# VHH binders against q9yez8: the designs that were tried, part 14

Target 1, 342 residues: q9yez8
Amino acid sequence: MVEARGGLDPRRLFKAYYSLSPPVEEPRDIAYREFAFQLFDGDVYVRHIGFDSMEELLSYMAREAPKNAYYSVARYSLPTARSMEEKGWLGSELMFDIDVDSLEGCGEVLGDSCLSRGYKQAVRLVEALYRDFGVPSTLYFTGNRGFHVLADCGWCRRLGREERREIARYFTLEGLRLELIIPRPGRRGVRPAPPSPDDPGLRGWIARAALERGVDLSAVHEAIEDLLDDVRVAIDVKVTQDISRLARIVGSLNGKAGLLVARLGLEGFHPGDWLSPFRGEVEFRASARLEESRILGRTVSLEPGRVYSMPAHIAVLLQLKGYGAVAGGEVVVRAAAGWRPL
Key: E = the ipSAE of ESMFold2; O = the ipSAE of OpenDDE; V2 = 0.75 times the mean of E and O plus 0.25 times the DockQ between their complexes.

## First folded at step 6 (VHH; framework vhh_8cml_1)

Design G4 (at its last look DockQ between E and O 0.75; V2 from the best seeds 0.00; counts 0 for: pae E 12.2 > 2)
Fold by ESMFold2, look of step 6:
Structure G4 (fold): chain B 342 residues (1-342), chain A 124 residues (1-124)
Amino acid sequence: as target 1 above (342 residues)
Amino acid sequence: EVQLVESGGGLVQPGGSLRLSCAASGFTFSRYAMGWFRQAPGQEREFVALISWSGGWTDYSDSAKGRFTISRDNAKNTVYLQMNSLKPEDTGVYFCAAKRGYLLYTSPSEYDYWGQGTQVTVSS
């Protein structure tokens, strides 16, 4: 139980979460991974950490209560070495990052609508990786305003920076030569075949997008920019190129929002209470204005100087985002076997 | 209000160089492909160079290839055309143009916004 009379200490909440059998997923091949953490004290970022077992990782997180927790997409023979050359790179997973704030109209917006838009792009990416490349992948919510897609396959582990860049560009459509995929009719009366939903690659994806919109397959050029918006995935190419990139530990907390890094399915994403281990009812003193927004399935509005009664997990999110501070009430933390007070 | 403002034109001797700039405002520059076109008197507007929204892809007309370089700075909302080894045939008004989307176009009819142009004169 954490009483919040003079504000809420995020480190105490995170420590309680990590101390109560958190539902953290073990990273694959844990002994081969470099770990990195951002700590609350001084916002210190520590690297070159390794663990031989899940028990060591969980003990570290319970002790340090990190603000953010990461592991490398790379497997290394010596992950604790300080230089890349000495680490002994064995290969890296493919990582794709969708930052919701990069979507049109979504910069630093707290609304669930922007999360839904990012989710739809992430699902397209997972499906296209499988259909077009034969690569199974998993989808994660980052605990704030983004999604990660991780793929591990034998042929892709040793790909270099340029090969990874080309894979990423396939999804962003950068450099797309549409005439090579869907030729326009020429002045000489040529009748190129229209795309079919059964076509491989981008041609098939464009055709399927056209069918969803009710666009005639023989006239896709008339709606091509909208169709390409449907097909494109707004990933950060630099993230995918980087063989040394860090992924978030699934089940850890994101320090910006106090939400879980969560594994997701492909059938829908409905932000809600389940994204937080924190429960209870608190009083929240606002210090900034928030226009009416749907946040984790709840409607929230704030005026500076006012005090609001709200669920603890919303208040924690708002405090971490700088909208105010918890002024009273009690926060409890979810435990693996049920809910326990802090 | 959308604006594209070209600068850097002028008079130059054959073999000389010019650097054109195009400052953009009134739209989200990083969502637009950019192009340079030119027009001589009595001629149709002609494709010179284009660059994708991120700067990762470029294309050039046959006459520009090897001599001209298009680049962009999304932080400054500016696209550039470095013109080297200029010839009298390069004389004309140079226009900056923008097209929203991911596709790279060489036809002037595909572009949404146009600048007023800057004069380049290469005198023998």
Scores: ipSAE 0.000, ipTM 0.294, lowest interface PAE 12.2, mean pLDDT 86
Fold by OpenDDE, look of step 6:
Structure G4 (fold): chain B 342 residues (1-342), chain A 124 residues (1-124)
Amino acid sequence: as target 1 above (342 residues)
Amino acid sequence: EVQLVESGGGLVQPGGSLRLSCAASGFTFSRYAMGWFRQAPGQEREFVALISWSGGWTDYSDSAKGRFTISRDNAKNTVYLQMNSLKPEDTGVYFCAAKRGYLLYTSPSEYDYWGQGTQVTVSS
């Protein structure tokens, strides 16, 4: 329990959480991973850290209480080496990053609607990886405004930057020529067959999107832009092509929102208190205006100078986002607030 | 109102270079592929170059390949065409065009918005 009298220090909250031996997911082949941490103190970024065991990692996190915690998608022979060459790259998981910031209408506020939209795209990505590439993947909420999808397969690991970029382009639809996927009727009046939902690749996805929108498959061309919007996944190509990218440790907290990095299923995503280890009712003094928004399943609005009573998981989030500060109350920190790694 | 405004055209000698710019407004620039087209006197408008929304994909006509480079700055809502090793046959009005979405097309009919064009004249 962290007392909020006189203000709530985020570092203390995080320290409390990490001191409880939270359910952090062990990265596969942990000894071969590089770890990086952003600390509260001076926002220092520490890289090239290695751990031989989960116990060591947890101990470090408990001790340092990082604002943000990362591990490399790459496996290295010497992960603590400072240079990439010295690290000895052994392969990397295929990583996709979806940020809701890339979505239209999604501002700085962590709104549920934007998260839902991002989630939908992430699910599609996962489905496409499996259906189109035969690659299973795992979906994670990043604890703030994004989703990570990690794919781990033999051939995936060996992909270079260019190959990864090409895969990314498949999802972003960059460079897509429709005529190669959905040919237009020729001059002689020959109409190609309409796309089918059973068709492989993007053709099939376009057909499925058409069906979902109630668009006749023979009229796909007329609605193609809208359909492509549904098919497109807004991934950060730079993330995907980077063989040395860092991913957030699952079960860690995101320092921007105070929410858990959490593994997600494909059945749905409903932001709520389960994404936060912080519990209790607190007083929150707003310092900035927040228009009415749904955050973690609650409607929230703020006026500067006003004090609000609200749940700790929302208050901490708002504080970290710069909307004010917890002014009173007690925050209970729980290691298992409803989420556990699989 | 959607606007595409080309600039940078002019008179150059064979072998010279020009850099064309196209400033876009009135639409979400980062969601559009951009293209350059040209039209010589008495000729049809022809494809020169295109660039995807992110700038990660480019394509060129056979005549432009190796000589022209298309680029974009989404922060400035601007697309560029660097033209090197210009030839007299490159003379014409160059048009900037915008295509909604992520598909790439070389046909002028596929583009949604057009600029007024800028004159490029290559002559000795």
Scores: ipSAE 0.021, ipTM 0.290, lowest interface PAE 7.1, mean pLDDT 90
ESMFold2 (binder alone), look of step 6: mean pLDDT 86; pTM 0.872

Design G5 (at its last look DockQ between E and O 0.72; V2 from the best seeds 0.00; counts 0 for: pae E 2.2 > 2)
Fold by ESMFold2, look of step 6:
Structure G5 (fold): chain B 342 residues (1-342), chain A 124 residues (1-124)
Amino acid sequence: as target 1 above (342 residues)
Amino acid sequence: EVQLVESGGGLVQPGGSLRLSCAASGFTFSRYAMGWFRQAPGQEREFVALISWSGDYTDYSDSAKGRFTISRDNAKNTVYLQMNSLKPEDTGVYFCAAKRGYLLYTSPSEYDYWGQGTQVTVSS
């Protein structure tokens, strides 16, 4: 057991994690990827880094203990080149970003409930990618307040920015003229057919959402606001358009919260200590007020100047978020053979 | 207090150009789709051009397509209509309008807020 004194240095925590056989997943086609890192000594990102093997990547992360770690969704023939022309673009995965803080009522609110809402959006996206585009995809928690969905398929890799923008539009519904997809019944001799759950694209999706709500398919327009809310996914279109976008390395730590970038299934998302390589009970000295919140499965509230006993994984998160600092106690860190003291 | 103030109208000869501006205040501009509509004397207000809240998606009436360009600057809370190759049938009062949300609508009845209009006259 190791006493934490004088505040817990995030760099030392990350160094310990990366030095102890971290469960980092190898990016596909590692030799074709540009890597980028944010290091603790300054906020300048180091870019245009390449690795020939997973061993080189792991060695770098153990040595540098990055605050944030990324790889390109693009494959390049020369990923270490400093100009895009010289890199030799070979294609990019489709990437979708759901920022929980962009959801209604979630900005600047620390808590698990907004993560649950973001997760539901991400699952909807994964399911629709498969259902409507025939594209399997993978869902990741970003280690803080967001989710990424990555899809890699032959035709996906070759899409340009405009094509990627139109795919994103399918999910955000931004700029959609609904009457072109589901014409409104009018006083014409020919009434438009109602949407069917078997219709392709958004028309079919809206029909299926209507059936789930018990809404008459001929009356879709009467419930349209609710139905659109059931199908819309709040992704950042600029992320999806960007062929040079950086994705987080799975199993790396997110510098804002000290949590793992984690692969997720579609069965549910229940934040807890499994998202952290840190264990132990610590004393935490608060420097800011936190209204009672559910943080990683625990109820937490803070008053400035008070000292609280709490699990290390929550204390690390709160310290990184600026709510105070660890003032004492024991921290242990994940290792290949169990858990080791800091 | 919501305000939409159009400017840039005037008299121009056929084939000429005008750039209309609409300054917005009193609402969160980046949460609104914007449109330009026009009304000729004795006619109904008709859709000209639409732009989504981020500016990434636009739409045009058949008569405007290829000649007019809508754009927006969310930092300046302003929407623009660049009008080229103007024709006498483009004559009318041009209104900017705002609709909350991510969808685009061509019907004037869907829009929440309207400006006072700016006169565009194309004649020789």
Scores: ipSAE 0.478, ipTM 0.816, lowest interface PAE 1.9, mean pLDDT 89
Fold by ESMFold2-Fast, scan of step 7:
Structure G5 (fold): chain B 342 residues (1-342), chain A 124 residues (1-124)
Amino acid sequence: as target 1 above (342 residues)
Amino acid sequence: EVQLVESGGGLVQPGGSLRLSCAASGFTFSRYAMGWFRQAPGQEREFVALISWSGDYTDYSDSAKGRFTISRDNAKNTVYLQMNSLKPEDTGVYFCAAKRGYLLYTSPSEYDYWGQGTQVTVSS
């Protein structure tokens, strides 16, 4: 329990959570991963940290109570070395980052609807990786406003920066030459073969999107702009091409929202209380306007200067986002159950 | 089983005062935010005032601020609206409404339970 009189200190909340044997997921091949943390003291980043076991990682997090917690998608023979040359790179998982704020109409907009749109893009990416590349992947909510997709396979682990960039561009459709994928009808009445849902790659994805929209496959070129929007994935190419990138530790807290990094299934994502270990009822003093928004399954609107009674996890999120501060009440802190797929 | 019963409405002169009461039964009153809404003839239902489950937090429409005071007595399962400096434009049917939970709402569609209303007429 954390008392909120005189303002809510996020460090005390995070300390309470990490002291309760939190459901942190063990990174695969933990001894070969570099760990990094952003600490509350001076907002410093500490890097080049290694652990031989899950017990050591959990003990570190309970002691330090980090604001943010990360591990490398790369495996290294010596993860604690300070230079990349000395670390001895053994390969990196494919990492894709979907930033909800990059979606049309979602820049800085709080709300579950934008998170749902990001989730749908992440699911599409997981399906496309499996269908087009034969690569299974895992989907994660980053605990704020984004999704990570991680894929680990023998051949993909060894890919260099340029090959990773090409894979990313396949999903963003950057540099796409439509005439090579969906040729236009010829002037003499020559008709190119329409795409089939069984076609490999983008051609098949466009055909499947057409069928979902009720578009005749022979008329795909007439609806091509909408169909490209249906198949495009808004990923950050710079993240995917970077072999040294850091992923968030599953079950750790995101310092920007106070929500859990959570592993997700493909059957649905419904933001709600389960994404937070914080419970209770608190008084929230608003300092900024928020138009009516659906946040973690709750309808919220704020006017500057007004005081609200609200669930602690909503208040913590709003405080971390700069909409105001917790003015009173008490927060119950416990490990969240049910954040992983069944 | 759930009931909200308004009382205290009536006819007053401009500048007069009225105190509305809403008696609640059939639910755990102390876990609900309470609101007052009004509806003038031919108009949509509009927000007037709200009070949190504890009674510590209140909010008012711009037209009500400074003139009306909302309060509650959780021991008596009753919410009140003290209306001072009444104006002809305050005329309407006043409704009591209950919303389960801790977030404060000004939209009628968010409320779980409603009273039948009490008429307030301010003679012009």
Scores: ipSAE 0.000, ipTM 0.193, lowest interface PAE 15.9, mean pLDDT 84
Fold by OpenDDE, look of step 8:
Structure G5 (fold): chain B 342 residues (1-342), chain A 124 residues (1-124)
Amino acid sequence: as target 1 above (342 residues)
Amino acid sequence: EVQLVESGGGLVQPGGSLRLSCAASGFTFSRYAMGWFRQAPGQEREFVALISWSGDYTDYSDSAKGRFTISRDNAKNTVYLQMNSLKPEDTGVYFCAAKRGYLLYTSPSEYDYWGQGTQVTVSS
């Protein structure tokens, strides 16, 4: 429990959470991972940290109460080394980052609609990785405005920057030549068969998109731009191609929103209080205007100077987003027991 | 109103360099692939270079390869064409063009918006 009288210090909240031995997911091959932390104190970034065990990691997090916590998608022989050469790269998981900021109409507010759209694309990505590449992957909410998809396979680990970029392009559709996947009729009037949802690769996805939109498969060309919008996944290519990228520790808190980095299934995503360890009702003094928005399942609007009564998980999020500050009440911090999307 | 405004053209000697710029407005620039085309007198407009919306993918005509570099700054809504080692045969009006969507084309007919063009003359 953290007293909110006089204001809430985000570090205190985070420290309370990490002191409860939260269910942080152990990175696979933890001893080979580099860890990085952004601390509240001066927003200092600490890199090249290594841990031999989950216990050490949790102890560190409890002590330092990081604003943000990361681990390398790469495995290294010496993770604590400062240079790549000294680290001894052994391979990297394939990482995809989807940020809702890249979606049209999605602004600064962490709206449920934007998260939903991002999630949909993430699911598409996961499905495509499996269907088209034979690669299973895991999906995570980043605790703010994005989703991470991680694929860990033998050949994936060995991919270099260029190969990873090529894979990324498959999803972004960058450089796509439509005629290569949906040929036009030839000189002799031979019409290629229309795309089928059973077709492999992008051809199949285009067909499936067509069906979903009620577009005749023989008329795919006429609606191709719209269909491609459905097929495209807005991943950050720079993230994917970076073999030294850092991923957020699952079960850690995102310092921008105070939400959990959470593993997600493919059955749906419904933002709510389960994404936050903070409970209770608090008074929140707004310092900025917020148009009516749905945030974590709650309709929220703010006028500057007004004090609102609201749940702590919303209030902390709004505070971290700069919309005001918790002015009173008590925040109960709970370690996630059985967090599950509704 | 959609506008593409080319600049940077001029007279240059063989072996010289020019940098063309194209400032875009009136549409979501980051959603469009951009291309450069050129048209010499009495000839058809021909493809020179293209760049994807993100800038991560580029393509060039055979003539342009190794000499020209296309780039873009989405924050400035501008596409560039750095032309090095210019030749007399590079003379023509250079047009900036925009193509909506994720597909990339080298055919002029596939592009949605065009600039007015800027004259490039390579002569001794």
Scores: ipSAE 0.090, ipTM 0.559, lowest interface PAE 2.2, mean pLDDT 91
ESMFold2 (binder alone), look of step 6: mean pLDDT 87; pTM 0.878
OpenDDE, look of step 6: ipSAE 0.028; ipTM 0.440
ESMFold2, look of step 8: ipSAE 0.424; ipTM 0.784
ESMFold2 (binder alone), look of step 8: mean pLDDT 87; pTM 0.877

## First folded at step 7 (VHH)

Design N1 (framework vhh_8cml_1)
Fold by ESMFold2-Fast, scan of step 7:
Structure N1 (fold): chain B 342 residues (1-342), chain A 126 residues (1-126)
Amino acid sequence: as target 1 above (342 residues)
Amino acid sequence: EVQLVESGGGLVQPGGSLRLSCAASGFTFSDYAMGWFRQAPGQEREFVALISGSGGSTDYSDSAKGRFTISRDNAKNTVYLQMNSLKPEDTGVYFCAASEWTYEYEWPGSSEYDYWGQGTQVTVSS
């Protein structure tokens, strides 16, 4: 229980959470992973940290209460070595980063609707990885405004930068030679075969998108721009090509929003209090204007100088985003209700 | 209050050059990695270039490599993008972004950027 008197210290909240046996998911092959943390003291990043067990990781997090917590998608022989060469790279998971703020109309706009749009792209990516590459993957909410998709497969662990980049480009459609996939009818009366929803790769995805829009499969070229938009995934190619990339520890808090990094299913994503360990009703003093927004299932609007009564998990998010500060009340810190790591 | 203000955009002929500037205020500039992104009409926002807080490390998209140069002046709280050999495909709104993810050899993903500017229009035509 943290009392919100005279302002709320995020460090105290994070320390309370990490002291409560948080539901942190164990990274596979933990002893071969590099860990990194952003600490509250001086906002410094510390890297080249290793753990032999989950007990050691949880003890570290309970002691340090980091602002942000990460582990490498790479496996290393010597994860605590200072250079990549000395670490002894053993392979990396495929990592995809979907930034909600990159979506049209969502640039740093607070709101659940933009998160839902990003989620839909992440689900499409998971489905396409499995269907087109035979690769099972896991979907994660980053605890702020993004989604990660991680795939750990035998053949993909050893892929280099350029190969990972080409996989990413498959999903962004960068450099697409569309005429090789969906040929247009030729002037000489050439009649190319229409795509089928059972076709492999992009042809199948375009055909399925066409059926969902009610577009005749023989006329996909007439709606091709909209169909490509339905199929395209807004991923950061730079993240996917980086074999040394860090992913967020599942069950840790994101310092930008105070929300949990959460493993997600494919059946839906409904932002709500289950994404936060913070509970209670608090008084929030707004210092900035917020236009009407739906945040974690609640409609919020703020005017500077006003005091609002609101749930603690929303107040903590708004304080971390710079809209004001918690001015009174009591915050109860507990494990998030609902979704739990496996 | 954090602000990122882009300038230097405009209309230019193919093969021409432009230098974009982004003036930052409200945070300790040298502690932040700075990136440039662009967005064409109806397209997703695309990464262009980034520079570490110290200026010691840079990264570029394939389309920008060899043509664009990112730099920064920490005394003036400003990041720059020098764009040479401009092509019609470079047309779009260019955004400046800031991230606290500054550790050596670790680049911020697009979801790790904390602050964004309003953008400046670059049009390559005629």
Scores: ipSAE 0.000, ipTM 0.249, lowest interface PAE 10.5, mean pLDDT 83

Design N10 (framework vhh_7sr4_2)
Fold by ESMFold2-Fast, scan of step 7:
Structure N10 (fold): chain B 342 residues (1-342), chain A 123 residues (1-123)
Amino acid sequence: as target 1 above (342 residues)
Amino acid sequence: EVKLVESGGGLVQPGGSLRLSCAASGFRFSIYAMGWYRQTPGKQRDLVADITRGGSTKYGDSVKGRFTISRDNTKNTVYLQMNSLKPEDTAVYYCAASKLGYWSTPELHFDYWGQGTQVTVSS
């Protein structure tokens, strides 16, 4: 329980959460991972940290109550060394970053429909990685406005920056020459075979998208812009090509929204209170305007200077995003043990 | 330096079998789709079989049920197992690699091609 009077200290909330045996997922090969944290004091990043066990990691987080918590997608022989060269790189998981704010019409306000759109792209990415690359991957929500996909396979750990960039370009369709994949009917007297849903790569994805839209496979060229939008994944190529990138610790809190980094299944994603460890009703004093928005299953709108009664998990999110501050009430903090099945 | 080296071609009797191999070097094989194409004298290259990075396969109509394409990403090699060979299977067989792994016109959609290996089916 955290009492909120005269403003809420987010560090106190995070400390309460990390002190309650939080359901933090153990990073694979923990002793070979670099850890990094952004602390509330000074908002500085502490890097080059290593742990030999989960007990050490959990003890560190309970003591420090970090604003953000990360581990390297890379494995290193000396994760605590200061330079990449000294760390002794042993390979890196593939990492993909889908930023919901990059999607058309989503902007900076957390909207449930925008999260659902990002989730659908992340699911397609997981499916395409498996279908086209033979690579199983894990999908998770970043605890704010994004999705990460991590893929750990023996051969893919060894890929360099250039190969990772080529994989990313496959999903963004950067450099696509469409005429090589979907030739136009009647081009130089040729009648090209229509794409089939069992065709490899992009051709097959276009055919499947066409079938989902009810588009005749022989006429895909007439709907090609919409079909390409359906198959494109809005990932950040620079993240994927970076072998030294950091992933968020699953079960840790995102300091920008106060929501959990959550491992997701492929059957659906419905934003709600299950993404937060904070419960209770609180009084929130708005200092900024928020146009009517659906946030974590609730409709919220704010006018500066007004006081609103609202659930703690929404109030904490709004305070962290600069819309105001919790002015009264009590926040109950609990572990994420009650998460709904996906 | 990208290199695709085909091997395993030769002379076989009708009804016999051959296994072609294509050894890849100079690029990360496992992220590329691979294919086998053949060229009969006086004709354009034709699809024999394609395999995606994930192992999904597509075959030309004339070889379905007789040929099997496979890949070994640890050895950077793609294979074509040819069974129940017919005289009409006589051709130069080419290995090809594509970053996007899509089906289209052979010369335009594949980034790299091997030099070819001769398969002759005759008594």
Scores: ipSAE 0.011, ipTM 0.416, lowest interface PAE 9.1, mean pLDDT 84

Design N11 (framework vhh_7sr4_2)
Fold by ESMFold2-Fast, scan of step 7:
Structure N11 (fold): chain B 342 residues (1-342), chain A 123 residues (1-123)
Amino acid sequence: as target 1 above (342 residues)
Amino acid sequence: EVKLVESGGGLVQPGGSLRLSCAASGFRFSIYAMGWYRQTPGKQRDLVADITRGGSTKYGDSVKGRFTISRDNTKNTVYLQMNSLKPEDTAVYYCAASKLGYWDLPELHFDYWGQGTQVTVSS
């Protein structure tokens, strides 16, 4: 581990972090990926950038210290070309975006509970992709308020917009004809077999949700609305259908929260200081009210005009979200934070 | 249109060395992953070595420490330097090119293949 001291300016903090050459997960087939960055100077986005090696990528990030860092889910024969037509598309990973703000009661609300709900949906998506489609996938925290699931499979790399949209709709249940999957009992004296947790596809997922709720498999129709809500995944269909979408670089910082983009396992997600490279105890002057909230494992509440002593990683997050500013103390920056190499 | 031409094969004594070359034409060599495979009659093709656009290398277990793959993008050529050759290295060696490095697969999916060059290690 290497330490560096930072100030009150987010640009300086990010520069200190990237100057330590922090661990970054190498995108597969790096030389075929388009890279894009949002820079602090003018908040400009720069695109059509290519790297032949991780050394070049890390050198670029150390020099530029970007606010946000991205790579394309697409592979291109010429990723640096300015037009999509000239890039020579070679296929794209499946990308799913789970936005915590889209969950009921989570819009504009800071708190670990909403992140945990989003994480559970992302885990279900990973499991469903593998179980129903035989497709392995990787789960990522975006460093702010969302999760990405990326899947790379031979047959799915070359799917077009419409096929990708249909896969997304399978998980959102948009356009579902439930009567084809869970037929209604009692028509013409017919009682169809109840769903089994071992059944393929949506039928099996509904059966497993029923068992978790203590609903008899023969009585799934009595709880079907709740069961569908348990199975549904809140993904942005527009992201999944777009073959040119950008994913965040694992180990980079998210400019909205100052937290690391992190690769996650399926056994749990517990927000905490491990998601930040920023350390130390600082004084934070609040300029906005925050109701009591659990943020990165800490209980926080703010009243405008008051000064609070708090950990740097929480203070940086709150400053970036507009709740106030760091007023005193020193921020220590380290490279070995919460991200784990693949 | 697309062509991979192998050279440098031949007969060599155990413990000797050979350098194979594969000259590529008809495609943008610099953006392709390149590989060497070998095949003995009655067996499947086995990975010898591959090299990505960026120069990252992968070797088959039986050749690690003895063989070195390299590329020269100015000459559109990939090389295989074979040292400390053993009788079991006797095979037909094939050059191959892939648009993508399919690192998530056990073997790269190769779009183009050369004709093969014979390597015989015998006293």
Scores: ipSAE 0.000, ipTM 0.171, lowest interface PAE 16.2, mean pLDDT 83

